# Ledger of designs, part 21: VH-VL binders against Pyroglutamyl-peptidase 1 (Pgpep1)

Target 1, 209 residues: Pyroglutamyl-peptidase 1 (Pgpep1), of Rattus norvegicus (Rat) (q76ic5)
Amino acid sequence: MEQPRKAVVVTGFGPFGEHAVNASWIAVQELEKLGLGDSVDLHVYEIPVEYQTVQRLIPALWEKHSPQLVVHVGVSGMATTVTLEKCGHNKGYKGLDNCRFCPGSQCCVEDGPESIDSIIDMDAVCKRVTTLGLDVSVTISQDAGRYLCDFTYYTSLYRGRGRSAFVHVPPLGKPYNADQLGRALRAIIEEMLGVLEQAEGDISCCHQL
Short names: E, the ipSAE of ESMFold2; O, the ipSAE of OpenDDE; V2, 0.75 times the mean of E and O plus 0.25 times the DockQ between their complexes.

## First folded at step 10 (VH-VL; framework fv_durvalumab)

Design ue1 (from uc2 with heavy chain D101P; at its last look DockQ between E and O 0.69; V2 from the best seeds 0.00; counts 0 for: pae E 3.0 > 2)
Fold by OpenDDE, look of step 10:
Structure ue1 (fold): chain C 209 residues (1-209), chain A 120 residues (1-120), chain B 108 residues (1-108)
Amino acid sequence: as target 1 above (209 residues)
Amino acid sequence: EVQLVESGGGLVQPGGSLRLSCAASGFTFSDYWMSWVRQAPGKGLEWVANINQDGSYKYYVDSVKGRFTISRDNAKNSLYLQMNSLRAEDTAVYYCAREVPYESWAFDYWGQGTLVTVSS
Amino acid sequence: EIVLTQSPGTLSLSPGERATLSCRASQSVSNSWLAWYQQKPGQAPRLLIYDASSRATGIPDRFSGSGSGTDFTLTISRLEPEDFAVYYCQQYGSTPYTFGQGTKVEIK
C-alpha cells in the first residue's frame, strides 16, 4: 500500500523596500522545480512582508494542509551562509512592515511563551547537510531577528507545536546563486524530514516499552 | 443561510460622527475575518478596514486612519465601524463583508449596504 | 499599494457572445490572490472567481478566470441576459486590498 504523501509547506518572502527580488522566494521557486521526492506533497507560498498576511496565512496553511513540516525561508543581508534558526521569539516587534504597520503590543501571540524552540534537531540537520558536501555552507542561529522573519517563525512554531523551521539565505549571488540555494533547501528539508521521522520512531518505541 | 445586515447609515455634517453596525447570522462569526468596503455614488469599490477573529488586529486604508475604528462583538455576532471627523469624500454605501477562510481571502458574502452621506 | 487597471472600461456585446475582461496589476500579485466580482445596479457585489481561477460556489461554468503575476482575465463564454453588469477585479495579496475601477458589460 503506497504510503500516503505527507504535506510539506515552504514559504519565501516577497519584495521588501527597494529590493524587487527577494532571494528567499527565488530559492523556494528553485526548490519547487526540484521537488522533494515522490513521497512528499510540496506546497509553496510567497509571503508579502506584511504582518497581516502572516497572521492570516500561516494559521490557514496549517489548517488547510495539515503539514508534517512548515519551512519558512527569509533573506538576511548580513548572512554569508545558509542559516538554520533554532528558536522563535514572541516579543520585540517594532519594525514597520511594507504597509507601515507593526503590532501595537509588539507581540506575536498574546500571552504566548516568550520563545519557542523547533522540535527539529537543527544541529543534527546541519551536521548531516554538511556531510553531503554541498557547495553551500550551513550554520545555526538562535535568533532570527525581531522582524517579519521571526514573527513568521514564531507563529508557525506556536501553531504547529514546534514542527517548523526557518532558514535564512544570503542575498542572491552573494555568494550563492539561485540554483545553489534551491539545492541547499532541498537537502536541508530532506534532512529535516529524516530527523523528524527518527524522533517519532524513538518515541513510539519508548511507549511500547 | 449566511446573512449580513448593515445599519447606522444616514446624513451627517462634515466633522460629524457615525457608528455603523453589521449583524451576522448563519455562520460562526468568531471564526472569520471581517471587512468594511465602501462605494461612493456611481464609483467603484474601496476596501476600508478589516479585523481578525478576536479583534486583536485591525487594518485600515490610509485615508481613514486615525478617524475610523473597526471593532467587533463576537457575543453579539456584530461588526462595527466608528467613523469620526467625517468628510464629504466619505460619502458612500458601506458594505460589511466576510472574508473567505484558509488562503482565499476574497469576500464571499456581502451585506446589502448602508448609505452614509456627509454634506453641509 | 497595488493598482489594478481594468480594460476595457465598457464592453458592448449581445447575448450569446464571448466576453473577455482584463485586469492588470501595477506589480505582481502574490500567489495569484485575485478575485472577480459581479455587481448589478442597486445590489451588493457577488463573488465570481477567487485565487485567479477558482469559481465561487454557485457560479455558472460560463465564468472562468485565468492569469498570474500582473495579468488576469475574466471570461464569460456565452453571455446570458443576466450577465450584463459591472465587473471588478480585486487583489488580496497585499494590504491595502484594492479593486480595479470596473468594466461595464452592456447590451449592444
Scores: ipSAE 0.468, ipTM 0.822, lowest interface PAE 1.8, mean pLDDT 93
Fold by ESMFold2, look of step 10:
Structure ue1 (fold): chain C 209 residues (1-209), chain A 120 residues (1-120), chain B 108 residues (1-108)
Amino acid sequence: as target 1 above (209 residues)
Amino acid sequence: EVQLVESGGGLVQPGGSLRLSCAASGFTFSDYWMSWVRQAPGKGLEWVANINQDGSYKYYVDSVKGRFTISRDNAKNSLYLQMNSLRAEDTAVYYCAREVPYESWAFDYWGQGTLVTVSS
Amino acid sequence: EIVLTQSPGTLSLSPGERATLSCRASQSVSNSWLAWYQQKPGQAPRLLIYDASSRATGIPDRFSGSGSGTDFTLTISRLEPEDFAVYYCQQYGSTPYTFGQGTKVEIK
């Protein structure tokens, strides 16, 4: 048999609020059509905008796939750039989901850290993708907004010991179409995998011989 | 051989209580989410409740919230459903069901069911 | 709540024929999280298909599932005498998890 390919999980969100068609899921579907090359086993999921489903699903995805990287994609209605989120936050979850639920504790993990940084060097990723000359602008943020996006991110960072990333995309056509967003996601994720491999190689190759 | 055996069904008056049990064998019980699913006589299936591996998450259909409590005892490989304030519409065969692992939450093994009849 | 509507209500066929059972959801079922069950009189349901197209352990290859979004299909390529039963679809893409009303497959 062939050696197992690297597993990468990428998620987008389902409908919520005014987003009957969620740009993040459309972008992830375009990414799936493109793929991440023959060395990567790409798994995509649409995440319902439900806190209880996120709480159940995210650990299950980590357990099932043992992925090298989990990337969550969400829509930001006022954004005009594709945004890489540096960290997730544990507390402040007061908004109701599609089932009119919010966590009673208003946090992702009781007694968990206040925030968790991704182990992905987002500054390096942003710099690398910018040098590619994409027709999509990429920026960095430290606050995913204390709703299902940030909730999902923190939960994934906690479960995956920081091997997760979150990418916000603008709505379709404002200014990017689905194809542009899909190609941007592919480029971003390829660079994320690259910085992870380099970091792991540096740690493993800590010798001068 | 995976086996699920329900017990505790019977005839009860409206407003009464029953506790259902499900004895599990042939698999590592603590690795699985478990559900109760019911079927009124001559009718279709209705999911009632489920519970995760260590009992920290419990979910219910709205019609039973506040009246039914799902629980498990992993040391005894047992699933329970405490049913209070029973109503005629709770009359059904109650099945204990095992969920497929990870994100595929279908029911791959079912018990033979225990009949609960709520009648004046 | 996602309502699942199965059609037809009853399907009368002979052994050896192909059976096609439909399940339509009131809204999209995320990730094709939909299962099919078979139930014979006096017995518990039996899982046939999960995640729309994956066969459960021990299920013969004459059973196949397909579909996504709102439209799902169970196909039995060649009916055997033991396949005459009621079939249910079930979604687990959104809370609460729900079942269709059933399709009875009976001998013509």
Scores: ipSAE 0.469, ipTM 0.801, lowest interface PAE 3.0, mean pLDDT 89
ESMFold2 (binder alone), look of step 10: mean pLDDT 93; pTM 0.943

Design ue2 (from ud1 with light chain Y97W; at its last look DockQ between E and O 0.58; V2 from the best seeds 0.00; counts 0 for: pae E 2.6 > 2)
Fold by OpenDDE, look of step 10:
Structure ue2 (fold): chain C 209 residues (1-209), chain A 120 residues (1-120), chain B 108 residues (1-108)
Amino acid sequence: as target 1 above (209 residues)
Amino acid sequence: EVQLVESGGGLVQPGGSLRLSCAASGFTFSDYWMSWVRQAPGKGLEWVANINQDGSYKYYVDSVKGRFTISRDNAKNSLYLQMNSLRAEDTAVYYCAREVPYESWAFDYWGQGTLVTVSS
Amino acid sequence: EIVLTQSPGTLSLSPGERATLSCRASQSVSNSWLAWYQQKPGQAPRLLIYDASSRATGIPDRFSGSGSGTDFTLTISRLEPEDFAVYYCQQYGSIPWTFGQGTKVEIK
């Protein structure tokens, strides 16, 4: 019996400021070309750098696709490695988006937890990906910054009960090209799915004892 | 049946104020983003403002920023648009519209509209 | 803001003919988040198409949408008498949400 395909949602960000091309969206498009295998139903979305869009789209994606995992990709101008974020934060959003808006409360979810950790063992993912010997370096971070990236991440973590990931990528060509980033995302997400499956299996075994 | 009914339009002098209301029925009002869209006589459509489910997020077209305020009362199933410092160019039929969640963000339901005329 | 330009301004056709309406965006519309509306005189707009190609509930099969990026098209395969109206495209990919200036489909 062919196991039903499980949905995975991956997002990248659109242009920001004077940047007409966002490396995160380019990377996600490369991932889409590559795919995540026959057992995964991959859905990709471009997210404008807007708080309203994030607030609307992210819950909608969870409802529409009932995904096993939502992965958000963003660009970091300071990054030289692909970075796995471990934690999203609820407060401190003061930066204006492309619409010159920021939340009046400066928080993502009113009365939400101060922070939410992904249920994905990012350290394990990082180790596994590194062992694959890709031409891309992967690192771990505890803070995605207090802007749209972290706002998006926290939103998904909150809605998906921790079944989300955020990956920061460097700007295109600094040091990685589009193809390299796409391959890196594929490898990372595949390892994430593997780690999630193992965790679920372990829980199931513990409940049978 | 989903219904949206606008009210509060009328004639006002430049610099004056009006408050529009939209009464919603036939759906769970508090679950939806709501918008105001206006149409000047013989002209096209212009998005004016929208508000999220609990009113924590509000967005405006630039031409009305600082003058218009969108709000809602979920207990009354009502959407509002407070319009201050009205100008001749604000003359239009104002529609309240429901934004579709999840599947699309398009406007699936519209009120009949209420006419606002700003004239000396 | 994203400016939507519709063409032609007026389309004069007879019942039974095919209508093709264009909507061009000044920049790429994210995820093809584009809608089409029909408006008849004295009425509110009616949603026809969303997400560039999805028909709204209750919309006849003769209406179809296509396109991506900056170029979108509404097609009415065979015009019915009730289809003579003004049609607007609208993007909801970026704030502010914007409409095209409209295309009037009139009877020849």
Scores: ipSAE 0.350, ipTM 0.767, lowest interface PAE 1.8, mean pLDDT 93
Fold by ESMFold2, look of step 10:
Structure ue2 (fold): chain C 209 residues (1-209), chain A 120 residues (1-120), chain B 108 residues (1-108)
Amino acid sequence: as target 1 above (209 residues)
Amino acid sequence: EVQLVESGGGLVQPGGSLRLSCAASGFTFSDYWMSWVRQAPGKGLEWVANINQDGSYKYYVDSVKGRFTISRDNAKNSLYLQMNSLRAEDTAVYYCAREVPYESWAFDYWGQGTLVTVSS
Amino acid sequence: EIVLTQSPGTLSLSPGERATLSCRASQSVSNSWLAWYQQKPGQAPRLLIYDASSRATGIPDRFSGSGSGTDFTLTISRLEPEDFAVYYCQQYGSIPWTFGQGTKVEIK
């Protein structure tokens, strides 16, 4: 019987308002062309900028693929670096989506924690990726905002017991092109998988006393 | 042997109310999202509403929000559509449809439909 | 929201001929989440194709789907007598989910 490959799900966002092109989806499409090696089944999805679709889709992706890691990629209009987000936030969702909708509760999960940290050590990932000498700068953040990026991240952290990450990318050409962003995503995700495997090893070796 | 059987259609005046039912059999009803889709006589198809497995998420097309309520009773393997404040444009055959699981949300099984006519 | 425009409105062909049905979306359909249905007179619709190109269970291989983005095609390689019907495309990539207006395939 052949050894099963690890499943990884990576998402980018679709058009926002009148913007036909979202850098995050372009970057994910470049990542798909590159792949994550022979041991990983990579599944990519474009997420419509719709709260209700996120609420339905993200749990379904976790259930269908049983992934080792889910990485969400979003665009930050003012950023000039690729940013790794440490945590997602439950409340403060007042911005209207593409359907002119926002959650009535203004939160992702009623009675959920105010914040959920990823179990991925983002400081370690950032350090390891920086050592690779990519032509892309990588930084860290604790606040993904209060719109579809943070909403998606929190939903995924909640469903995936923290086995999720969020990566913000700058707009195309400001300063990185699509090819640079795709290669950066591959390097980042490969390091996340490595860090995640080490964390699982440490947990598996723990004694109750 | 998936079967979906709609009932409860009929003639109703504008502003009136009607409740549609859909009896499901041949599958584990509680594992599926369910939809209502309608077709005006001689016209195309329009998605109306759907509901998740336990009824905690319900979505509607804008034209029926506030007037229609989708619900389900998993103990009875039944899907419902409560239609209030009916209008002439709600006249259609109403189909009960099962959604494919996960992210590929096409409608893989349909009932034969029940006719709703809204007329004075 | 996404408007689906099907062409032609009516396609008049003989059995054995190839049918090509088009569905154009007003915006890109995320993840090619587009389905095709067949509806015969007096019957409920039947799922043929989902996710643009995947054949539903029990559908003959003469039915095929293709396309991405805004342009999608249903092809019937050799029409059989039972294939004369109305065909609808449907997107589920963006709320609200929408259907095309239909293409009627009829005997010439």
Scores: ipSAE 0.563, ipTM 0.837, lowest interface PAE 2.6, mean pLDDT 90
ESMFold2 (binder alone), look of step 10: mean pLDDT 93; pTM 0.943

Design ue3 (from ud1 with heavy chain V100L, light chain I95L; at its last look DockQ between E and O 0.88; V2 from the best seeds 0.00; counts 0 for: pae E 2.1 > 2)
Fold by ESMFold2, look of step 10:
Structure ue3 (fold): chain C 209 residues (1-209), chain A 120 residues (1-120), chain B 108 residues (1-108)
Amino acid sequence: as target 1 above (209 residues)
Amino acid sequence: EVQLVESGGGLVQPGGSLRLSCAASGFTFSDYWMSWVRQAPGKGLEWVANINQDGSYKYYVDSVKGRFTISRDNAKNSLYLQMNSLRAEDTAVYYCARELPYESWAFDYWGQGTLVTVSS
Amino acid sequence: EIVLTQSPGTLSLSPGERATLSCRASQSVSNSWLAWYQQKPGQAPRLLIYDASSRATGIPDRFSGSGSGTDFTLTISRLEPEDFAVYYCQQYGSLPYTFGQGTKVEIK
């Protein structure tokens, strides 16, 4: 390999409430089995549903891996499509986590911006993935909610200067199985890397072909 | 090379206060999260609190929240635990410990410990 | 909130024997973020293994860790006289970070 491998970090969420299984972590484990090709070092993590753990873990992952992209995957119980989130929000965090904790400030970062947009053109990614003809529908959103998904996304956008993405997946079997979600994540992340590299004028995307 | 030395333990009555100190040397103190871990005499280990590199994040086990305050002074390479409203159940050897960097938060170096006895 | 239960409570063995220590978690330990420590009387604990299977700096090859999910194992392939001690497992993937109650490895 003539060019250095790109580091990509992908996370899913662990169990919470009465749910021993989280579709987002299952999807990320399927992605790990598939990989992102020989030019990408893929690192996956299960994030406990805990604000304080997210607050510590996300900066640590950015520091350890110096990744080109960090993608967080979460489950949306009401979703029927795979959703790409355009931005994260700093405030409004009132829901209790698995430790029965919520931030006293109700925000991710004290005095941080109200919202942070990903530098990834999610409309372009959605269009490119849809062209691939996968059995999975992909849509976009500007509101990840005000719980651990959005908290994680904002924290990662803040730390990674916008080089982060959030993907919501529906629950397993409603309508997609684990294999479909894993393949969808791979396709989505490959397109995200492609649009990032095109925007930077980097020729690294030619090695994915 | 890495050294952690606790001090400030002693005998105190219930409701009293103590301040524990931990002097660090042999590493760049400001690069590491630090923890306090305690062990009641003849018992197992219990994580008590930790603090990040610049002191902006502090986490506690529930039994000490509101009573204990972890802090650090990076200019002095020192970690502290202010212990207020002490109870008999706080009786333990208190260790300061260094956490591994990044996401592997095991404790790779420990001090010798300082004994806190809460008794009337 | 993860409770770690170690077994056996006491393991009586002779030098040269293999020791197998178990740590069972009340729920899955994310990313196998589990460590093993050795503690001798009057001393602080010493890190042996972190992230379930990674040996800490300076730890002899006879110590190895394995496992994932809820079941983790520390193996000492051939006990040396200095290995008779109490061993603790500890998880750091979910707050609060918790330790097992310990397994004492003693000379038979």
Scores: ipSAE 0.640, ipTM 0.857, lowest interface PAE 2.1, mean pLDDT 91
Fold by OpenDDE, look of step 10:
Structure ue3 (fold): chain C 209 residues (1-209), chain A 120 residues (1-120), chain B 108 residues (1-108)
Amino acid sequence: as target 1 above (209 residues)
Amino acid sequence: EVQLVESGGGLVQPGGSLRLSCAASGFTFSDYWMSWVRQAPGKGLEWVANINQDGSYKYYVDSVKGRFTISRDNAKNSLYLQMNSLRAEDTAVYYCARELPYESWAFDYWGQGTLVTVSS
Amino acid sequence: EIVLTQSPGTLSLSPGERATLSCRASQSVSNSWLAWYQQKPGQAPRLLIYDASSRATGIPDRFSGSGSGTDFTLTISRLEPEDFAVYYCQQYGSLPYTFGQGTKVEIK
């Protein structure tokens, strides 16, 4: 019996300020070309750099697709490696978005936890991806910043009960090109799915004892 | 059948206030985002405001910020637009519209509109 | 805000002819989140197309939408007498949501 295809949602960000091209969206488009195999139903979305859009879109995507995983991709001007984020934060959002808006409360979710960890073992993912010998370096981070990247990540972690990931990519060509980033995302997400499956299997075995 | 019926329009002086209402029927009102869209006489369409299912999120076009307030009462299947400090440029037919669910946020159903005229 | 420019302003055609309407955005519309509406005199707008190419419920197959990024097109393959109206494009990819200025399709 062919196992039903499980949905995975992957997002990248649109232009910001004077930056017409966002490396995160380019990377996600390359991933879309590559695919995640026949067992995965991949859905990709561009996210405008707007708090209001994130507030509406992210919950809607969880409801529409009932995904097993939502992966958000963002660009970091300071990054020289692909970075896996372990934790999202609820407070401290003061920066204005493309609409010259920021949350009045500077908070993502009212009365939400201060922080939420992904249920994905990012350390394990990082180790596994590194072992693949890709021409892209992967690292781990505990802080995605206090702007749209972390706002999006926290929103998804909150709505998806931790079944989310955030990946920061360097700017295009610094040091990686679009193809390299796409391949890196594919490898990372495949390993994430593997880690999730193992964790679920272990829980199921423990409940049968 | 989905129905939206606007009311509350009329003639008002500059600086005055009006409250528009939209009565919804034929669908689960609390499951949908709702918008107000206006059209000045002989002109195009302008999005004014929208509100999420429970009213926790409200967004506005810049020209009405601080003057207009969108709200809803799901128990009454009603959408509202409180308009304060009205200006001549606010003169328009005001439509309530239902937004498509999920990520497709187009307006699939419209009321017949209510005319608001701001004149001295 | 994203400014949508429709062209032409007026399109004069006969029943049975093909109509092609353009909508150009000042910047890329995310995920092709663009809709088309039809409005007849004294009536509310009617949704025709959403997500650039998805036809709304009850809309005849003679209406089709295409495009991505900054350039979008509404096509009416064969004009019916009831199709003479004003058509608006609208983006919902960014706040505020914005409409084009409209294209009037009139009978020649």
Scores: ipSAE 0.706, ipTM 0.882, lowest interface PAE 0.8, mean pLDDT 95
ESMFold2 (binder alone), look of step 10: mean pLDDT 94; pTM 0.955

Design ue4 (from ud1 with heavy chain D31S Q53K; at its last look DockQ between E and O 0.69; V2 from the best seeds 0.00; counts 0 for: pae O 6.1 > 2)
Fold by ESMFold2, look of step 10:
Structure ue4 (fold): chain C 209 residues (1-209), chain A 120 residues (1-120), chain B 108 residues (1-108)
Amino acid sequence: as target 1 above (209 residues)
Amino acid sequence: EVQLVESGGGLVQPGGSLRLSCAASGFTFSSYWMSWVRQAPGKGLEWVANINKDGSYKYYVDSVKGRFTISRDNAKNSLYLQMNSLRAEDTAVYYCAREVPYESWAFDYWGQGTLVTVSS
Amino acid sequence: EIVLTQSPGTLSLSPGERATLSCRASQSVSNSWLAWYQQKPGQAPRLLIYDASSRATGIPDRFSGSGSGTDFTLTISRLEPEDFAVYYCQQYGSIPYTFGQGTKVEIK
């Protein structure tokens, strides 16, 4: 019989600093054009580079869609690969956002865990995506950099009980164009969903007797 | 039908306090983010504060931070605005507004408002 | 915060005419999260358009919205007598939410 369609939310960041265009949002828009297949309801959003807006929007997106997975995409100016982030960190937020604000506590969540790991096995995703032979190199990181990317990731991991991922992309044309990044995101997210389904299937099928 | 009914407005001196209430009916109150929006006499609209479904996230315009507190009681289908240290600039009609939960965060239903006048 | 500037301040027209109201944002409005409201004297605002171009429930087809980024437009294709009111745009892409100062549409 027909399975219910999965809700997946993917975000990119809006303009930051002197740049009117953020590669992460462009990549997410390319992903939206491609879609994630007929079994997935894909919802995309542009997130302003603002701590207080992130604090409002991330919980609201989780409430609105009750998604199976939320993927945040950010740009890393020095990166040359697409990077899967394993965990988000609670503390160390000193940089000012677009509204010249930073959290007074320097935390995402007061008294929250120091870090939260995604429940997605990023090593498995990276291996599976690499096997596909994409024209985009994919790597893994444990530190998203203590600014809006990491802040967003931690907030989402906390609210979504770990069912979130963060993907850093390099700037457009350095070395990948928008189409390459969009196709890479699709492949990565499809593998993330596959890893989640295997984990859920193992839990529901396997029962210690 | 959706109804939002504000109460608790009145005349207060500067530095005084008031507590506004909004009684909701005709919808599942606990499924919606709620806002307060105000309008000074003869002026435009200003968003004041909002609160998510369970009250865990609250946001305020800068001019009221530390003075106003938004809250809700989902068992009583009620939204509240505690206003302390009131100033002449807070004089306005205060509207309770419902945010659309699934398609937009615009305000699809508004109460008729309650007038708060702050004067010496 | 995002400042919304509406123009014109007042629009004097006759029933049957087309009205075009503009809303310009000081910064790009994320996801075109912009709404239009109508307010008649002594009444609460009424939602007309959300997400820049989507008509709210029960709003007549003569109301339409368009735009993205920083420039947004409300169009009333044929003014009816009940359409003479003040119109506000509002962004909800960033905290704090902000409204434009209003455009009054009045009988010429």
Scores: ipSAE 0.296, ipTM 0.755, lowest interface PAE 4.8, mean pLDDT 88
Fold by OpenDDE, look of step 10:
Structure ue4 (fold): chain C 209 residues (1-209), chain A 120 residues (1-120), chain B 108 residues (1-108)
Amino acid sequence: as target 1 above (209 residues)
Amino acid sequence: EVQLVESGGGLVQPGGSLRLSCAASGFTFSSYWMSWVRQAPGKGLEWVANINKDGSYKYYVDSVKGRFTISRDNAKNSLYLQMNSLRAEDTAVYYCAREVPYESWAFDYWGQGTLVTVSS
Amino acid sequence: EIVLTQSPGTLSLSPGERATLSCRASQSVSNSWLAWYQQKPGQAPRLLIYDASSRATGIPDRFSGSGSGTDFTLTISRLEPEDFAVYYCQQYGSIPYTFGQGTKVEIK
């Protein structure tokens, strides 16, 4: 019996400020072209740089697709490597979005935990991807910043009970092109799915003992 | 059958208050985002506010911020719009609408609307 | 906010003719999250198209939507007498949700 295809949702961000093209969305579009194999139902979305939109859309995506994993991709102007984020934070959001809005409470989820860790072993993912010998460097981070990237990440971590990832990519062409970023995302997400499957298998074995 | 029925509209003086209600039936109300949309006489449609499934998130058009409050009671399958400090420009038919979570976030079902008239 | 501009303001046609309605956005609508509604006098709006090109349940095949980015089109291939109404486009890709000003399709 062919195992039903599991859904994976991947998002990138739309334009921000003077940046008409967001490297994260370009990377996600390249990923879409590549696909994640026949066993994965891939859904991609562009997310505007808006707190209120994120609050609406992210929970809705979880409800719509019941995904096994949601991966958010964002751009970091300071990044020179593809960066896997380990933790999302609930408070400290002061920057205005594209709608000139920020949460009055500076909080993502009222009465939510201060921080949430992804259930994905990002260190293992990073190690596995590095061994593949890609022409893209991958690193780990504990802090995605206090803006829309981290806000989005925390939202998914909260709604998905940790079944989320956030990947920061460098600006397009600095140093990686669109194709390189797309291939990197594919490899990263495939390894993430592998790590998740192993973790679930280990839990199942422990409950049978 | 999905049904949305608005009530609470009427005539009110500027600066006054009204509370609109929308009674939902025929679907699992607590599973859907809900919106209010208004239409001034002879004019187009304007989104006013929406609320998520459990009421933890509420969003408003700028012109009503600080004056209007959207809320819901899932136990009563009801959506509400508390309108304070009403202005002449708030005169409109107010519709409650369901947002579709699974296929699209467009409004697939609408009530018949309730008229709010703000006049001295 | 995203401003949606519909054109023309009024479209005068006869039954059986093709109607083409335009909706232009002031900025790109994310994921083509654009809907079309029909409204008849004294009635609530009815959803026709969602996600730019998907027909809502129960909507006849003569209605079709197309477009992406900033330019969207609603087409009625052959107008029926019941199709004379006001049509609105709406984006739900960004908060606040916004509507176009409407296009009236009337009998010539």
Scores: ipSAE 0.019, ipTM 0.620, lowest interface PAE 6.1, mean pLDDT 92
ESMFold2 (binder alone), look of step 10: mean pLDDT 93; pTM 0.947

